# Ledger of designs, part 30: VH-VL binders against Nucleoside-triphosphatase THEP1

Target 1, 177 residues: Nucleoside-triphosphatase THEP1, of Natranaerobius thermophilus (b2a6v4)
Amino acid sequence: MTESNILLTGKPGIGKTTVIKRTVELLSCSSTGFYTREIKRGDPRVGFEIISLQTGERLPLAHTDFTTAEDRVGKYGVKAENLLGFLKEINEAMTSNKPQCLVIDEIGKMEFFTPGFHETVDKAFQSSYPLLATIMKKSHKFCDYLKNRGDTDVIEVTENNRDDLPEKLAKRIEEQL
Below, E stands for the ipSAE of ESMFold2; O stands for the ipSAE of OpenDDE; V2 stands for 0.75 times the mean of E and O plus 0.25 times the DockQ between their complexes.

## First folded at step 18 (VH-VL; framework fv_cixutumumab)

Design w7 (from u6 with heavy chain G56D; at its last look DockQ between E and O 0.87; V2 from the best seeds 0.85)
Fold by OpenDDE, look of step 18:
Structure w7 (fold): chain C 177 residues (1-177), chain A 121 residues (1-121), chain B 108 residues (1-108)
Amino acid sequence: as target 1 above (177 residues)
Amino acid sequence: EVQLVQSGAEVKKPGSSVKVSCKASGYTFTNYAISWVRQAPGQGLEWMGGIIPIFDTANYAQKFQGRVTITADKSTSTAYMELSSLRSEDTAVYYCARLKYTWEGWYFDYWGKGTTVTVSS
Amino acid sequence: SSELTQDPAVSVALGQTVRITCQGDSLRNYYATWYQQKPGQAPILVIYGKNNRPSGIPDRFSGSSSGNTASLTITGAQAEDEADYYCNSRDSSGNHVVFGGGTKLTVL
């Protein structure tokens, strides 16, 4: 039995986002959602930006320079409002009845500060659309709930499987379309 | 200072409609969600629905689906709740509240003072 | 089930400890939020998340969760704590906000 929702987990830097990007490139349908990329200033990571799969729009989500941000995760200030437009796109896509793959990278602490994020995630999981997402590895009530859903396949990305995953995932997603 | 200022008390006949407003100030309107919660006399809190201003649609409790309409005017930072086909059991205090999201959950941190809606023949 | 249930009324002696419990299947998936309400007033946030207390809320208020339950504990109840307390969360779908039926706390 093929699960309709696919969650990728793994240690930081293992290449989860790369797996998602390569998978999306292999799909015959459009992909709606966003992926996250680290912002580096030289060597150290100083923040995270989100990128729209539809438009290519890039916005910072969290950064060490966001010193006045109300919301914070560790050393990063979170600019939650920057994710609102991306969530809107996902929500609109879910009502379009157009064949597509939904992509959420990442389901993590920083994203939860955005109004409507967990609702959007829940709707995506409950939708008939294929969902490919990354999720934080650490325990969290909502994230644990998602990982334990009966309609969800949780895949640990490792050095051993990351190169082969895109083709496998693309095939699975295509079968759901 | 965050404030949610609601419209005044309403007295309505059964079958009519009421539209309550909630003007927000002291924060960026589009960065937070607004919910409507009502409370009948001597009863508990009841969530009716909510809206994220930049979203085109609101979420509604199933009980009120098809009878309630929640909207937001970004230009005036005002949220609205319209309830149609009023009945006596709709007599209640209606609150608007700001919903804050966080990785540690969510919460209503600011509330309006409430709008009393009385439905009587 | 998408509902949250609370005992309608509980009492506590002045200076003693009381626990108000909220139960619902959705609490397995989502955090609970607690509100205090006094007559003629809007609700006031007292606890959210695992055990977060907003500024201005006394440290005698604390929150906990286990399985399908969430609890608000008042350690050393004061006279001013007499009020209605509501738990709040999402329903099983996560798309709707739900409140418990409320618990009337009497301080004796």
Scores: ipSAE 0.871, ipTM 0.936, lowest interface PAE 0.5, mean pLDDT 95
Fold by ESMFold2, look of step 18:
Structure w7 (fold): chain C 177 residues (1-177), chain A 121 residues (1-121), chain B 108 residues (1-108)
Amino acid sequence: as target 1 above (177 residues)
Amino acid sequence: EVQLVQSGAEVKKPGSSVKVSCKASGYTFTNYAISWVRQAPGQGLEWMGGIIPIFDTANYAQKFQGRVTITADKSTSTAYMELSSLRSEDTAVYYCARLKYTWEGWYFDYWGKGTTVTVSS
Amino acid sequence: SSELTQDPAVSVALGQTVRITCQGDSLRNYYATWYQQKPGQAPILVIYGKNNRPSGIPDRFSGSSSGNTASLTITGAQAEDEADYYCNSRDSSGNHVVFGGGTKLTVL
């Protein structure tokens, strides 16, 4: 069976987002979705922002300054609504009938607070589009299901493979299209 | 304070349609999903469908596909559920409920008081 | 044709422990949520996710799950716990919300 879904796992800070971005840069097809970046104030991390692959639009997803947010992960308040437009882009892409790679970085705690995120991920995994995603390591019933799907290849990013993965993944994705 | 205010009780004949409204207040309407859940007398809870207003598409339980239409009017912060081709089995209390997502599941955190729809000849 | 199966009724003696069970294949993939409903009222959330209890719900309520089964446990049952209890999750496709048929809890 063709494994159209690629899930990257690994320790925090190992470079999963960098692998995603470099893979996308090597693709000749369109890429639709988002990735995350740390927000730092000087040296310490104070939050995370979400960046659209298609538009470059960026919004903070989580931040220590979001003190009134009801949704929280540790010291970070989560502005779940800021991901809604990005999910709309992914859902529209899945109905476009055009060749492209879907990108979701990250399937993680902060993103699950956004209405429709779970459903969008479900649809993306069930679709025939190549999917490149990162996923949190923490045990989670839905995440464990995704990792165990027969059409999904789970790849742990390590210091030993992270520099070689982008070229290999881009080649696999291109061959699926 | 979050409130979901539903339209009043209705009595309908078989074969007709009913449209129930759910006016939301106290939160940003487009940031939450709204579901419709019904409960016939002496029966359990039954999910009919839902909508996330910013996506402009509704999702329906298979049992109701083709008979139910769920919409959202963002300008009035109001969700609607219309059920057509009514039968006596559609006699129930119809709830709107706001769906809260968390990283360890999701739940209905606010419910309307319900709208009683009675279908009889 | 509910994808989530609950026993229709369960009894517990005052002060004793009771477990209400919900079974379905989709519970392997999706968390269950539990609601309490008293006659003439809208449902009230009691447990969601693995074992999260919202503010105002007594700590005698807890949840667990394993495989295709989710459970709601009430330790030290009180008279006010007499109610209908519903489990709630996703269907096997992940696209739809589903409720179990409900369990009527009688406190003796």
Scores: ipSAE 0.802, ipTM 0.890, lowest interface PAE 0.7, mean pLDDT 91
ESMFold2 (binder alone), look of step 18: mean pLDDT 92; pTM 0.938

Design w8 (from u6 with heavy chain S35N; at its last look DockQ between E and O 0.86; V2 from the best seeds 0.86)
Fold by OpenDDE, look of step 18:
Structure w8 (fold): chain C 177 residues (1-177), chain A 121 residues (1-121), chain B 108 residues (1-108)
Amino acid sequence: as target 1 above (177 residues)
Amino acid sequence: EVQLVQSGAEVKKPGSSVKVSCKASGYTFTNYAINWVRQAPGQGLEWMGGIIPIFGTANYAQKFQGRVTITADKSTSTAYMELSSLRSEDTAVYYCARLKYTWEGWYFDYWGKGTTVTVSS
Amino acid sequence: SSELTQDPAVSVALGQTVRITCQGDSLRNYYATWYQQKPGQAPILVIYGKNNRPSGIPDRFSGSSSGNTASLTITGAQAEDEADYYCNSRDSSGNHVVFGGGTKLTVL
């Protein structure tokens, strides 16, 4: 039996989000969750926005302009409340009994400031639904725990495999539905 | 200033129900989780459950599932904990507490003063 | 659900160092949080995460973790440190909050 949870890791910019997006497009079922996109002002990255797979809603999660934010990751202020609605959608989906793939991009530091995030992640991993997520590469107690779960396949996205991964992942996910 | 103001002491008969309130102020109510923790006389802290107001549903300790109901009223920034089928061992101080989430763990940063619930025949 | 265990009582001489340890399988996966509680008062946060102190908590308080354990260390115990100390974390599922049984610290 293949692992029900798939975690993508890799260096920044390697194309993890692209792999997720392409995988989702290949699925016959709906996908519930969000993906993250960089916000650029010219050349430098100035923040991150989250996008709902269900609605297409876009909200900033972190930004250098969020100077009054209590929560910070490096140069970015984090607006954790913007992720709450997205998490609510995931939680509701997990109780719907509808065939679907759960998507969380990314399991990272910025997201952990949101109430219920790690609980939602834990529930997703423990659910019967296929889970496709990206996870921070750096060591982190909770993230390391997730990576080491017996029901989880950790895949390092590289230039050599990123083009072929979507079809492979889609096939695996479909087999779990 | 963040404040959690709890309802007053309660004296209840066995088999009855008690509902304790926790009014929050000084912060955005919907952006934090409210949890309930009780402490029987001379005993340790015991987590009962918690709610994130925007989610609308609470998580409960297994020990209290089916007997406790935690709700949140966003319009009044008030959280509630209702415990039914009361028994003498439910005699305790009940605290509401705000749970702060961070990338490096979580913590209860603000606590109510506690509500004493006494269950006696 | 997973439990957290603490020694029920420990003593420390004034000015000396004491370590209160919390043990549980879930601590392999989650950080511990430490609270101080004095009689008739609500708990007070003293340490969270790897080793984070809230504002107002003396620097003699520190936290550490190893394997399935987390520890609160008081370096140079003061009389006012006499209190109950509770560790806190999640259970193995991550869905429930759990507290240790508490440790009564006596300062001699």
Scores: ipSAE 0.896, ipTM 0.943, lowest interface PAE 0.5, mean pLDDT 95
Fold by ESMFold2, look of step 18:
Structure w8 (fold): chain C 177 residues (1-177), chain A 121 residues (1-121), chain B 108 residues (1-108)
Amino acid sequence: as target 1 above (177 residues)
Amino acid sequence: EVQLVQSGAEVKKPGSSVKVSCKASGYTFTNYAINWVRQAPGQGLEWMGGIIPIFGTANYAQKFQGRVTITADKSTSTAYMELSSLRSEDTAVYYCARLKYTWEGWYFDYWGKGTTVTVSS
Amino acid sequence: SSELTQDPAVSVALGQTVRITCQGDSLRNYYATWYQQKPGQAPILVIYGKNNRPSGIPDRFSGSSSGNTASLTITGAQAEDEADYYCNSRDSSGNHVVFGGGTKLTVL
């Protein structure tokens, strides 16, 4: 299919990561990449962690406790180095011959601080592997380019479609493999 | 304070090789890319390649593929660029530079002072 | 190479406005970054991203881009602005760094 790349957009908290996880659960093939999860201390969100789909390894990407970090998004300090190993997994997967779906949650401000991130994203979009990703809504030249690629389907996640998307996306991805 | 300290000037004969060092200090070496950019007399800047030390692999400009080797030694926080089969056209100032990634753009935020390599018979 | 094209030289009268341009197909997809270089020195970052100016760079420097063209604008040019200016971006794959050929700015 000419639309190997699926980009999910939508309001914060609408369920984009849940759609990713449920889609991956329905796939018969391997999935390589990462997703994000908020870190809470009681009620307030204090950070974000990244979790490998292959290994289950998790590391904090951003946290209010990272007070001396030079890389920052709002109140969160960013430990950009913590994403490096996850990028290595994705790059290694792209040189394999195994059928698999690449997953990047999220192509966003925090992730862009990691050396090699935008290059890895570029390679993933240009590869023949199905890609399932989320992307920030903010206007950004590279992100706008990704959203406008002819091989990319941009889907806004809403309350109306989020429960139906996982099965539909899984079927599309399976048909490419 | 971030610093990139390069090795001294070199005079080389055609057909030989040169290895330029770039010692980094003031930051976590493994978390940033180091790139090499050269400038021949009276000419512009030319990217040769770069490395992210934690990945352990380098990325090379097509023009230099097969002649350049870029490595990183994590224990000494030092990057190296070796250029083989030298020609007179390789006479240039060779810079190492740190590549900063942000969501607002990508740029070389710190540069070494340059290493002059002269290739003559 | 030919991926990013700059005029080799441009002149501006003291106090006037000048625009230095950079053209290349990859600029549709990737931001341009601008460096200033004075004789005998390493390059200095002037503008990156959409129009970001690092601390210590005068506000007379600004950047813009549209289509395959990026521009560095200096309003109220001063004698100290006389230098070489390089645009910098990515190649069509996004994985390689590319420099324009450079523009020598002369302040008259």
Scores: ipSAE 0.825, ipTM 0.911, lowest interface PAE 0.6, mean pLDDT 92
ESMFold2 (binder alone), look of step 18: mean pLDDT 92; pTM 0.933

## First folded at step 19 (VH-VL; framework fv_cixutumumab)

Design ab1 (from w3 with light chain R28E; at its last look DockQ between E and O 0.91; V2 from the best seeds 0.87)
Fold by OpenDDE, look of step 19:
Order: structure tokens, then sequence, then C-alpha cells
Structure ab1 (fold): chain C 177 residues (1-177), chain A 121 residues (1-121), chain B 108 residues (1-108)
């Protein structure tokens, strides 16, 4: 009955990543995983980069300049291989028996191109570790499955709750440690 | 052109081991997973396990846990499947297949031609 | 782990429509993939995801899903469509790949 997994949804730009980052900062334990940040060239968004919570490593995941990329999402070429190292870190962390919070931002289209992504996500959900993740709002069989899990709490991030969520989430996660 | 070239047919005695290779070419080896699927004569497809080269660790079907080892050599873009303690029931065609991941789904889009492994006394 | 079930054999008249169904609990959570296999050949991908066809696969092949089922439909079966068809997905854990038992399609 206890929701050990927390999924954040919300409209683009609502501040889901910010909620995650602030939550992580409030935790007494380490956080393993990644968050996603937009890449801008001036005003327009030109891509997305992923950042490791552990190492701070930044790699582009998708970019308009990736013109030869096999995988594409809209105008962005996806460099799925850049996420592999991050997934590896998550997988290794899950076997370390170290108290930690797993973070996946985001469970989305671009990430699905990476081998082992959904497997890693499944493992994270099934693990004894607290999981804090963002997930795309669009319907998708796997995503819908995750949202409908009995051990998962789906929270819609809005302008009304985004400022208060970090403390609430941190408290919940701490109770699971 | 994507190709998965497998090693040749094997004839093995019961209790022995067999190691089948699958050399991949025509694509970035690390961007896909490789799975091994076998098919006994007149039977259906059976997934044995798979590996993501960069991870270095494989997932195995429960049936083959402890008896199968799947590895990948990134330097040669070659995947391997070693099956030990062979039995007559292991007589089958063994396929390697490239597993593509997408948000629209995942699929084996390319297959090797298969390696026939015959286990007989 | 969960398994996928298929009818072992189905028949279709030339030019008619046939639907091959795959059933399994995991199909509620994961997409199915379909493969065609002819004697002495490796399987060939025909449908993946909800309804995606790879290049080279005729548009008479289509995929669908509902609940714990996935279906491959051939609209206007041709003689060359006679083959074994396998559905494929993940098990309940999501960490293992599973195949259906296969369906032998005979074109009459």
Amino acid sequence: as target 1 above (177 residues)
Amino acid sequence: EVQLVQSGAEVKKPGSSVKVSCKASGYTFTNYAISWVRQAPGQGLEWMGGIIPIFGTANYAQKFQGRVTITADKSTSTAYMELSSLRSEDTAVYYCARLKYTWEGWYFDYWGKGTTVTVSS
Amino acid sequence: SSELTQDPAVSVALGQTVRITCQGDSLENYYATWYQQKPGQAPILVIYGENNRPSGIPDRFSGSSSGNTASLTITGAQAEDEADYYCNSRDSSGNHVVFGGGTKLTVL
C-alpha cells in the first residue's frame, strides 16, 4: 500500500526537474541517477542534455545538430549512447546496498532509444530504493503501466504545488530509507 | 549493410560446452543489444538471454540461468553465447539477433543465419 | 515469468483477412513484436510496437492490441504469407524476452 515510487508528471516547463533537484538537495542520503536540462542557443531550444547527480557529468542526449543520428524525435537527433553510462551507474548503484534515492528525469521518448532503459526503469521500480522520476504525460503502454503500478504515486506538478513538493517528497523519501 | 555473422555448425557430446560467436557489422555495436534465441527442430523460438555491450552484463532466461554465459567484445563487435552441460534437448539452431530500442517499441530487426548445434552421444 | 500464448495453427483463403492473436498478462504492460518465419530461414520482423511496419513489409500486415492481447492482421492474404508467426514481448518483470508458441498460417 506504500508508494515507494514517485512519478512526477506535468506540462512542459512546469518545473518538474526543478522539483527533483530541490528534493535531492534536501535528502540526507545520496542520489543516483540523472536529470535533464534544455540546451538553448540564444532563445530557441536546440537540444537536451543529461546530467549525472553523482558526478555532475553532462552529455547531450538530443540536439538539432545531430543531423546524422539514426534516432530522431522531432527536429532533434538522439544520441542514445550518451545515456548508457548513466544507466550503468544506476544499475551498479542498485547492487551496492548503499542507502540512496534513485532519480530518473525523464522517462520519455528520447530515453527509450537507449538500450536497457526500460529494463533499468523496471529494476528501479522493483528495487527497495526510493525512486523519484519524471514521466512523459503522453500515453504510452510502458509509461501507463508504470503510472498504474500499485506501489507508485503519480503526482501532477502544477504552479500551485511545485514550491511545496520538494519538502514533502524529501520527507516521504527519507521515511523509506 | 547490417550483418550478423555467426560461427559454424557444432557437434557436441552430452556434458560438453559450446560457444557460438556473432560478429556484428554495419552499425554502431554499442547502440543495440544482442540477444540469443534458439529453436529446436520443429519447435518455436526460445529466448536465451541478451547483453548490452556497454553494460557488460547479460540477462538470461530463468531456464538457462547458471548454464549459459553471454558476453560481448566491443573491440571486435562480437557477441558470444556459451552453453555448458549440453544435453540432447539443446540440439537446436541458435540465432543471434540485434535488439533495437525505440519509444515506439523494441524489436529484433536483424538476425544471424543461425548456428546449428547438435548434441549427441 | 509470464508466457505468451498463440493458436498453433490457422488458415486463411487467398485474398482474405486473417488475424493471429497473442495473449499474455505482460502484454498489458509491454508492446508486442511479430515475426514471420519460413522453413529454413531466420525470423523476419513484420510488426513492432502498436502498429509499426519496418521497411519492406507489405502494408497488408498490421498490428493491434487490446488488454492482455496483441494481434497481427493480414488483410488480403497472399500465398507467400504462408509461414509461422511468432509474437514476442517482455515477461512480467520486464527483464526477460519471451516468445509465443508460434502460429502456423496456411493459405488456402
Scores: ipSAE 0.879, ipTM 0.938, lowest interface PAE 0.5, mean pLDDT 95
Fold by ESMFold2, look of step 19:
Formats: sequence, structure tokens, C-alpha cells
Structure ab1 (fold): chain C 177 residues (1-177), chain A 121 residues (1-121), chain B 108 residues (1-108)
Amino acid sequence: as target 1 above (177 residues)
Amino acid sequence: EVQLVQSGAEVKKPGSSVKVSCKASGYTFTNYAISWVRQAPGQGLEWMGGIIPIFGTANYAQKFQGRVTITADKSTSTAYMELSSLRSEDTAVYYCARLKYTWEGWYFDYWGKGTTVTVSS
Amino acid sequence: SSELTQDPAVSVALGQTVRITCQGDSLENYYATWYQQKPGQAPILVIYGENNRPSGIPDRFSGSSSGNTASLTITGAQAEDEADYYCNSRDSSGNHVVFGGGTKLTVL
């Protein structure tokens, strides 16, 4: 097994987070990390929150209401400090000896503002733990490096494959553990 | 406004240790990384290591592994760098600097004024 | 030796264009950042990421990269640009910060 890292990519709204969540539900091992959910106020998206897989804790990562935030992506202010505790969980998991899958949803613009995010991702990719992550499509030097790693399988999520990916991915992850 | 205030100059004997402080103000200390960078006379910049206080662990350049200890005291918003087993080659200006992350890279956005450490026998 | 290699010195005539280069295998994977340092002072940021210029830095400063090489370009060099310039990035593990050895720019 030479590809312990699985990176999901695809157009916005295609269901990458749903694939993550369904895959995790099928795993018999524990999963450590976070996923991202849209915050909507009626129809328009107004932000993003992050949710811990271990604890269920949720915090907003980005929001249009964060008007004084130093860090911004488009109309969203980024509260990068809110991801710090989630990164701490991932780093602590990588020093444990329990079977587990690391989950990072998403390796994207907003997350890169958080101190230690880049380093945590590097360590996760270099570790022997299975990693299931989503990654932005936008060109970015570090993201392009991750996508080109020899130990990494980049899978584009499409309408044609999204419903069958969770079972395939869960089987692959279980076989690595 | 962000400030990093470092402790004063030190003169040390070979074989001793030095502990330099860096008091942060004007931002939430626990939410940002601080690094230590040194510069020997006439030489270039050299990263020694850094810490993100909420993680509680430091990351060290391989060259300094085993001789440097970087800590953070959340209650006083102060980072520390301690270098042990000092040699004359450790004579340098020691800077603390705050590391800013962006999606397009990272940089040291605020620097202390530097602390001169002189090691002589 | 440093994991990031810079020429130790370069010269430029006043008003001309100069390129300061930085080479290292890790630059294929990690962005470079550029600092200017004048004698007796802490470094100041001039370029980060591919080509982001912070507020207060003249637009004659720009950055670029290709393969394992990053470059800082100063178009229309001024006397005040005479300084040491350091590239800054990550080591091959991505977890350590590294600086190039620095380039002393002389404006003639």
C-alpha cells in the first residue's frame, strides 16, 4: 500500500463533505479531525463552521459578520484562531498508537490562515496514518505539492461517483489499519 | 498595535546558559506563533525554533535540537528562548518574531528589537 | 551549507533593474518570502508568497518563482535599496523555517 493519503477534489457543492461524513460513518476505527459545514441565513451562504469528529464541538471559521477580521477570503472574515483546538486534536492523535483515520475537510484558503495548519498537514501526509482530506481546486504551491505526492491518491468527486465512494474509501482505509 | 519587547543584553561564559524573554502585547498571545531567529556578527539570519502557545510544544531547527528550549507563559504573554552549553559561536543578536500565516504564504510580521548575547571567556 | 542558496553579492547601477535569486529543492513545494535588512536593524518584509507586496513597500519590488528558484526583482533601483536581502521558506520536511544565506545588494 503506497497511497495512504486520499485527497478529494471537485467543484463546489458537489458533495465532498458528504462523502467524508459517510465514509467516516462506515469506518470501524476511530476518526480524528474536522469537517466543514456552510452557515446559511435563508438561501445565501454567510459563512462556514468547523466541527470536530472527536468531540462534536463546532465553531465558526469564516463569516460575513466578521467585518473586523484581519484575515479575509472574499466577503468572509476568517477567525483563524477557532481552528487551533482542532489542530491540537490532530497533532495529539498522531502521537498516539491507536488505529485511526485522520480527517481534514478542507485544505483550503481559510484554513491556511491558522498558525500550525500547514505544518499539521505536512505531518499528517508524512505519517503512516490513513488520511482522508478534501482540497481546494485553486492553484497553490503547497496544495499542488500535496496532490503530486507519490503516496497520495487524488480523487475528483463527481455526480457519477459520489454515491459509491464512501464504501470504496472505507474499505481502503480499513485495509491500511 | 503589536509589540514584542525583549530582555536586555547578556554577557555569558562558555558552558553556561542564557534565557531571553519576549513579552508580547497588542494581540491575543495564545493565537499566534512566535519564532526565535539569531544573527551572528557579519552573518545571516538563522531560525532557531518556534512555538504556538496553545499547542504547548515547540519546534526546533535540527542544528539546535538538544540545546535550545522555547517556552511560552500564557499568563504573562511572554515567550522564552533558553540556549545551553554556550560557545563563542553563539555570540549573536537574538530576535523574537511573530509568524503570520496567509493562504498565499507566511512571514514574520513583527520583530523584537533583538537581544545581544556575548559569549566570551 | 544553507538549504536555500543565494549569491552573496550583486550590484546594480542606479535606476536599473536587478534580480536576486534563491535556489532550493523545497521551493518547488513551498512559497518564498523576502526580507530586506539594513545594518543594525531588524529585517523588514518586502515580498511574501508568490508576489504579494505589503503596504508601504514600493511597487518597484516584485517576486516570482519557477521550479526550485525564487526571485526578487527591483526595477529602477534606488540608493535606499542598498541592503542585505534574505529569502525565507521551509526545509524539505515543511516543518522548519529556513533562510537563505543573504545577498548584499550594492547600488552603484
Scores: ipSAE 0.831, ipTM 0.906, lowest interface PAE 0.6, mean pLDDT 92
ESMFold2 (binder alone), look of step 19: mean pLDDT 92; pTM 0.939

Design ab2 (from w3 with heavy chain Y110S; at its last read DockQ between E and O 0.93; V2 from the best seeds 0.89)
Fold by OpenDDE, last read:
Structure ab2 (fold): chain C 177 residues (1-177), chain A 121 residues (1-121), chain B 108 residues (1-108)
Amino acid sequence: as target 1 above (177 residues)
Amino acid sequence: EVQLVQSGAEVKKPGSSVKVSCKASGYTFTNYAISWVRQAPGQGLEWMGGIIPIFGTANYAQKFQGRVTITADKSTSTAYMELSSLRSEDTAVYYCARLKYTWEGWYFDSWGKGTTVTVSS
Amino acid sequence: SSELTQDPAVSVALGQTVRITCQGDSLRNYYATWYQQKPGQAPILVIYGENNRPSGIPDRFSGSSSGNTASLTITGAQAEDEADYYCNSRDSSGNHVVFGGGTKLTVL
């Protein structure tokens, strides 16, 4: 039996999100969730925005300009509340009984500040829907747990496989639908 | 300053229902989860359930499933816990607590003063 | 759902070190949180995550974890530390909050 949950790991900038986006484009079913994109001010990365696959809505999640933010990851202030709506979408989708692929990019530090995030992640892993997600590479108790689940395939994205992964992942996900 | 102000003590008959309120202030209500935790006399803490206001749907401990209803009113920043079919063993102090999420863990960082609910014939 | 277990009572001599341990399968996957409670009061957060202390909590309080256990350590117990201590985490599903049974700490 093929694992229903696929986790992509890799070094920063390797193209995990690109793999996610291209995979989603190849699917015959809808995808529910979000992906993360870097915010650049010229060349420097100054933050991260999240984009809903459902609505296309874009919201900043973390930014160097969020100087008054209570939650911080490195140089970035985190606006955790901006992810709440997206999590709500995922939770509603999981009860919709519609064929779909769940997408969470990323399971990372910034997202954990949002109420209900890890619960949503757990529900997604436990759901009957295929899950495609990216996850932080560094050790973290919850993340390590997810990576070690018996129903989860962890794939390291590299320069050697990133171009071929979308087609392969799409086929696997389609077989689960 | 974060404050969770709970409604006053309740005395109820067996079989009746009680609804306890928890008014939050000093922070953005929708940015935190609210949980209800009770403690019977001389006993430990018992999680009943929690709600993320924006989600509108609460999670419940299995023990209370079907008997407890947790709601949140965003317009008044107030969370509610209603417990039905009350029994003598439901006599306890009921706390509301704010749940903070971080990548380094989660925690209840603010608690109400508790609401004493006494169930007696 | 999974449960968390802890010894119902422990004692420590003034100035000595005591360790309160919480055990449960879910602790392999989720962080533990520790609370102190004194009679007639609401619980107070003392440790969260691996070893994070909120503002106002003395540095004699520390947290640790190993396998399916989490521990709260008080290094140099003070009289004021006499209280009930509760560990807290998630159940196996991650969607429910669970508390340990509590440990009554007596400072001798």
Scores: ipSAE 0.917, ipTM 0.955, lowest interface PAE 0.5, mean pLDDT 96
Fold by ESMFold2, look of step 19:
Structure ab2 (fold): chain C 177 residues (1-177), chain A 121 residues (1-121), chain B 108 residues (1-108)
Amino acid sequence: as target 1 above (177 residues)
Amino acid sequence: EVQLVQSGAEVKKPGSSVKVSCKASGYTFTNYAISWVRQAPGQGLEWMGGIIPIFGTANYAQKFQGRVTITADKSTSTAYMELSSLRSEDTAVYYCARLKYTWEGWYFDSWGKGTTVTVSS
Amino acid sequence: SSELTQDPAVSVALGQTVRITCQGDSLRNYYATWYQQKPGQAPILVIYGENNRPSGIPDRFSGSSSGNTASLTITGAQAEDEADYYCNSRDSSGNHVVFGGGTKLTVL
């Protein structure tokens, strides 16, 4: 059975996004999607931003300064609309004939507030394109379904494996193309 | 305040088409999904399809694929549903509804008042 | 509807507890949402997700799920609860919205 969907799990700060970025750097094909980075004000984290792999566009997804946001995760207001354009890129890529890897960092609470997010994720998992994603550890009906799919390999990122994963994942992804 | 104002009741002949409008106000129109849900007399709710205006493409229930067209006009903040080749069983109230997403699911958080479409010969 | 199945009618005595069920394979993967509808009115949200109750919905309403079944429970049914109740979720692809056929609740 081919496991075309790769889900990375692990503790916050273990390096999941670094594994994503290093893997993408090793690929010969295009990568479409986004990754997430912390926004810090000095030492403390004050938010999260999303960065397009295709265009380099950066937008804040969540921030402590979004005090009037309807959608919230803890102290962070969520600007769900900021992810819409990134989802459009992913959906358009899935109708192309170009060899590419889809990247979603992260399938998490903040992203679920965006209209069309879970539908885009469903389509990506069902597509023939390689998918490299990170997913929250928290139990969630839809996320548990994704983790249990027969075409999906769930890999926990640890201190012991994070440095070796990018080359292994890039090789697997190239073999699927 | 979020409002969805639908066009008025229509009486149509079999074989014709109907186009129902849904004008949105009180929120950023392009950032939310709009669905169309119908209900025939004495029957249940039936999802016909929906659109996220910024994506530009609609998603249709299988039963209506090929007969329904859902569009959005960003300049007027108006969604449309057009149903073609009308039959008497298409007699129903047609609702537009805004779909809210959360991390623990989704729900229609605002509904239009409905548009009655009657198809009779 | 072939996707989500509800009993067409259920009765409850005033002040008693009733459970309205919804069955479908997709409920293993997707949360259910519940709507109340009275004649001549648009549906009203009652429960979404596992057991999230919107502001303004009485605390006698609760939701649960197990396997392919979602349930709406009313623990002290009142006359005003007499209505049609619809479960709502996604199809197997996750991309289409589906409703159950509806359950008419009669409060006796």
Scores: ipSAE 0.848, ipTM 0.914, lowest interface PAE 0.5, mean pLDDT 92
ESMFold2 (binder alone), look of step 19: mean pLDDT 92; pTM 0.936
OpenDDE, look of step 19: ipSAE 0.883; ipTM 0.941
ESMFold2, fold request of step 20: ipSAE 0.841, 0.832, 0.820; ipTM 0.912, 0.908, 0.902
ESMFold2 (binder alone), fold request of step 20: mean pLDDT 92, 92, 92; pTM 0.938, 0.939, 0.939
OpenDDE, fold request of step 20: ipSAE 0.914, 0.915, 0.916; ipTM 0.953, 0.953, 0.955
ESMFold2, last read: ipSAE 0.841, 0.826, 0.842; ipTM 0.911, 0.902, 0.907
ESMFold2 (binder alone), last read: mean pLDDT 92, 92, 92; pTM 0.940, 0.939, 0.937
OpenDDE, last read: ipSAE 0.916, 0.917; ipTM 0.954, 0.955

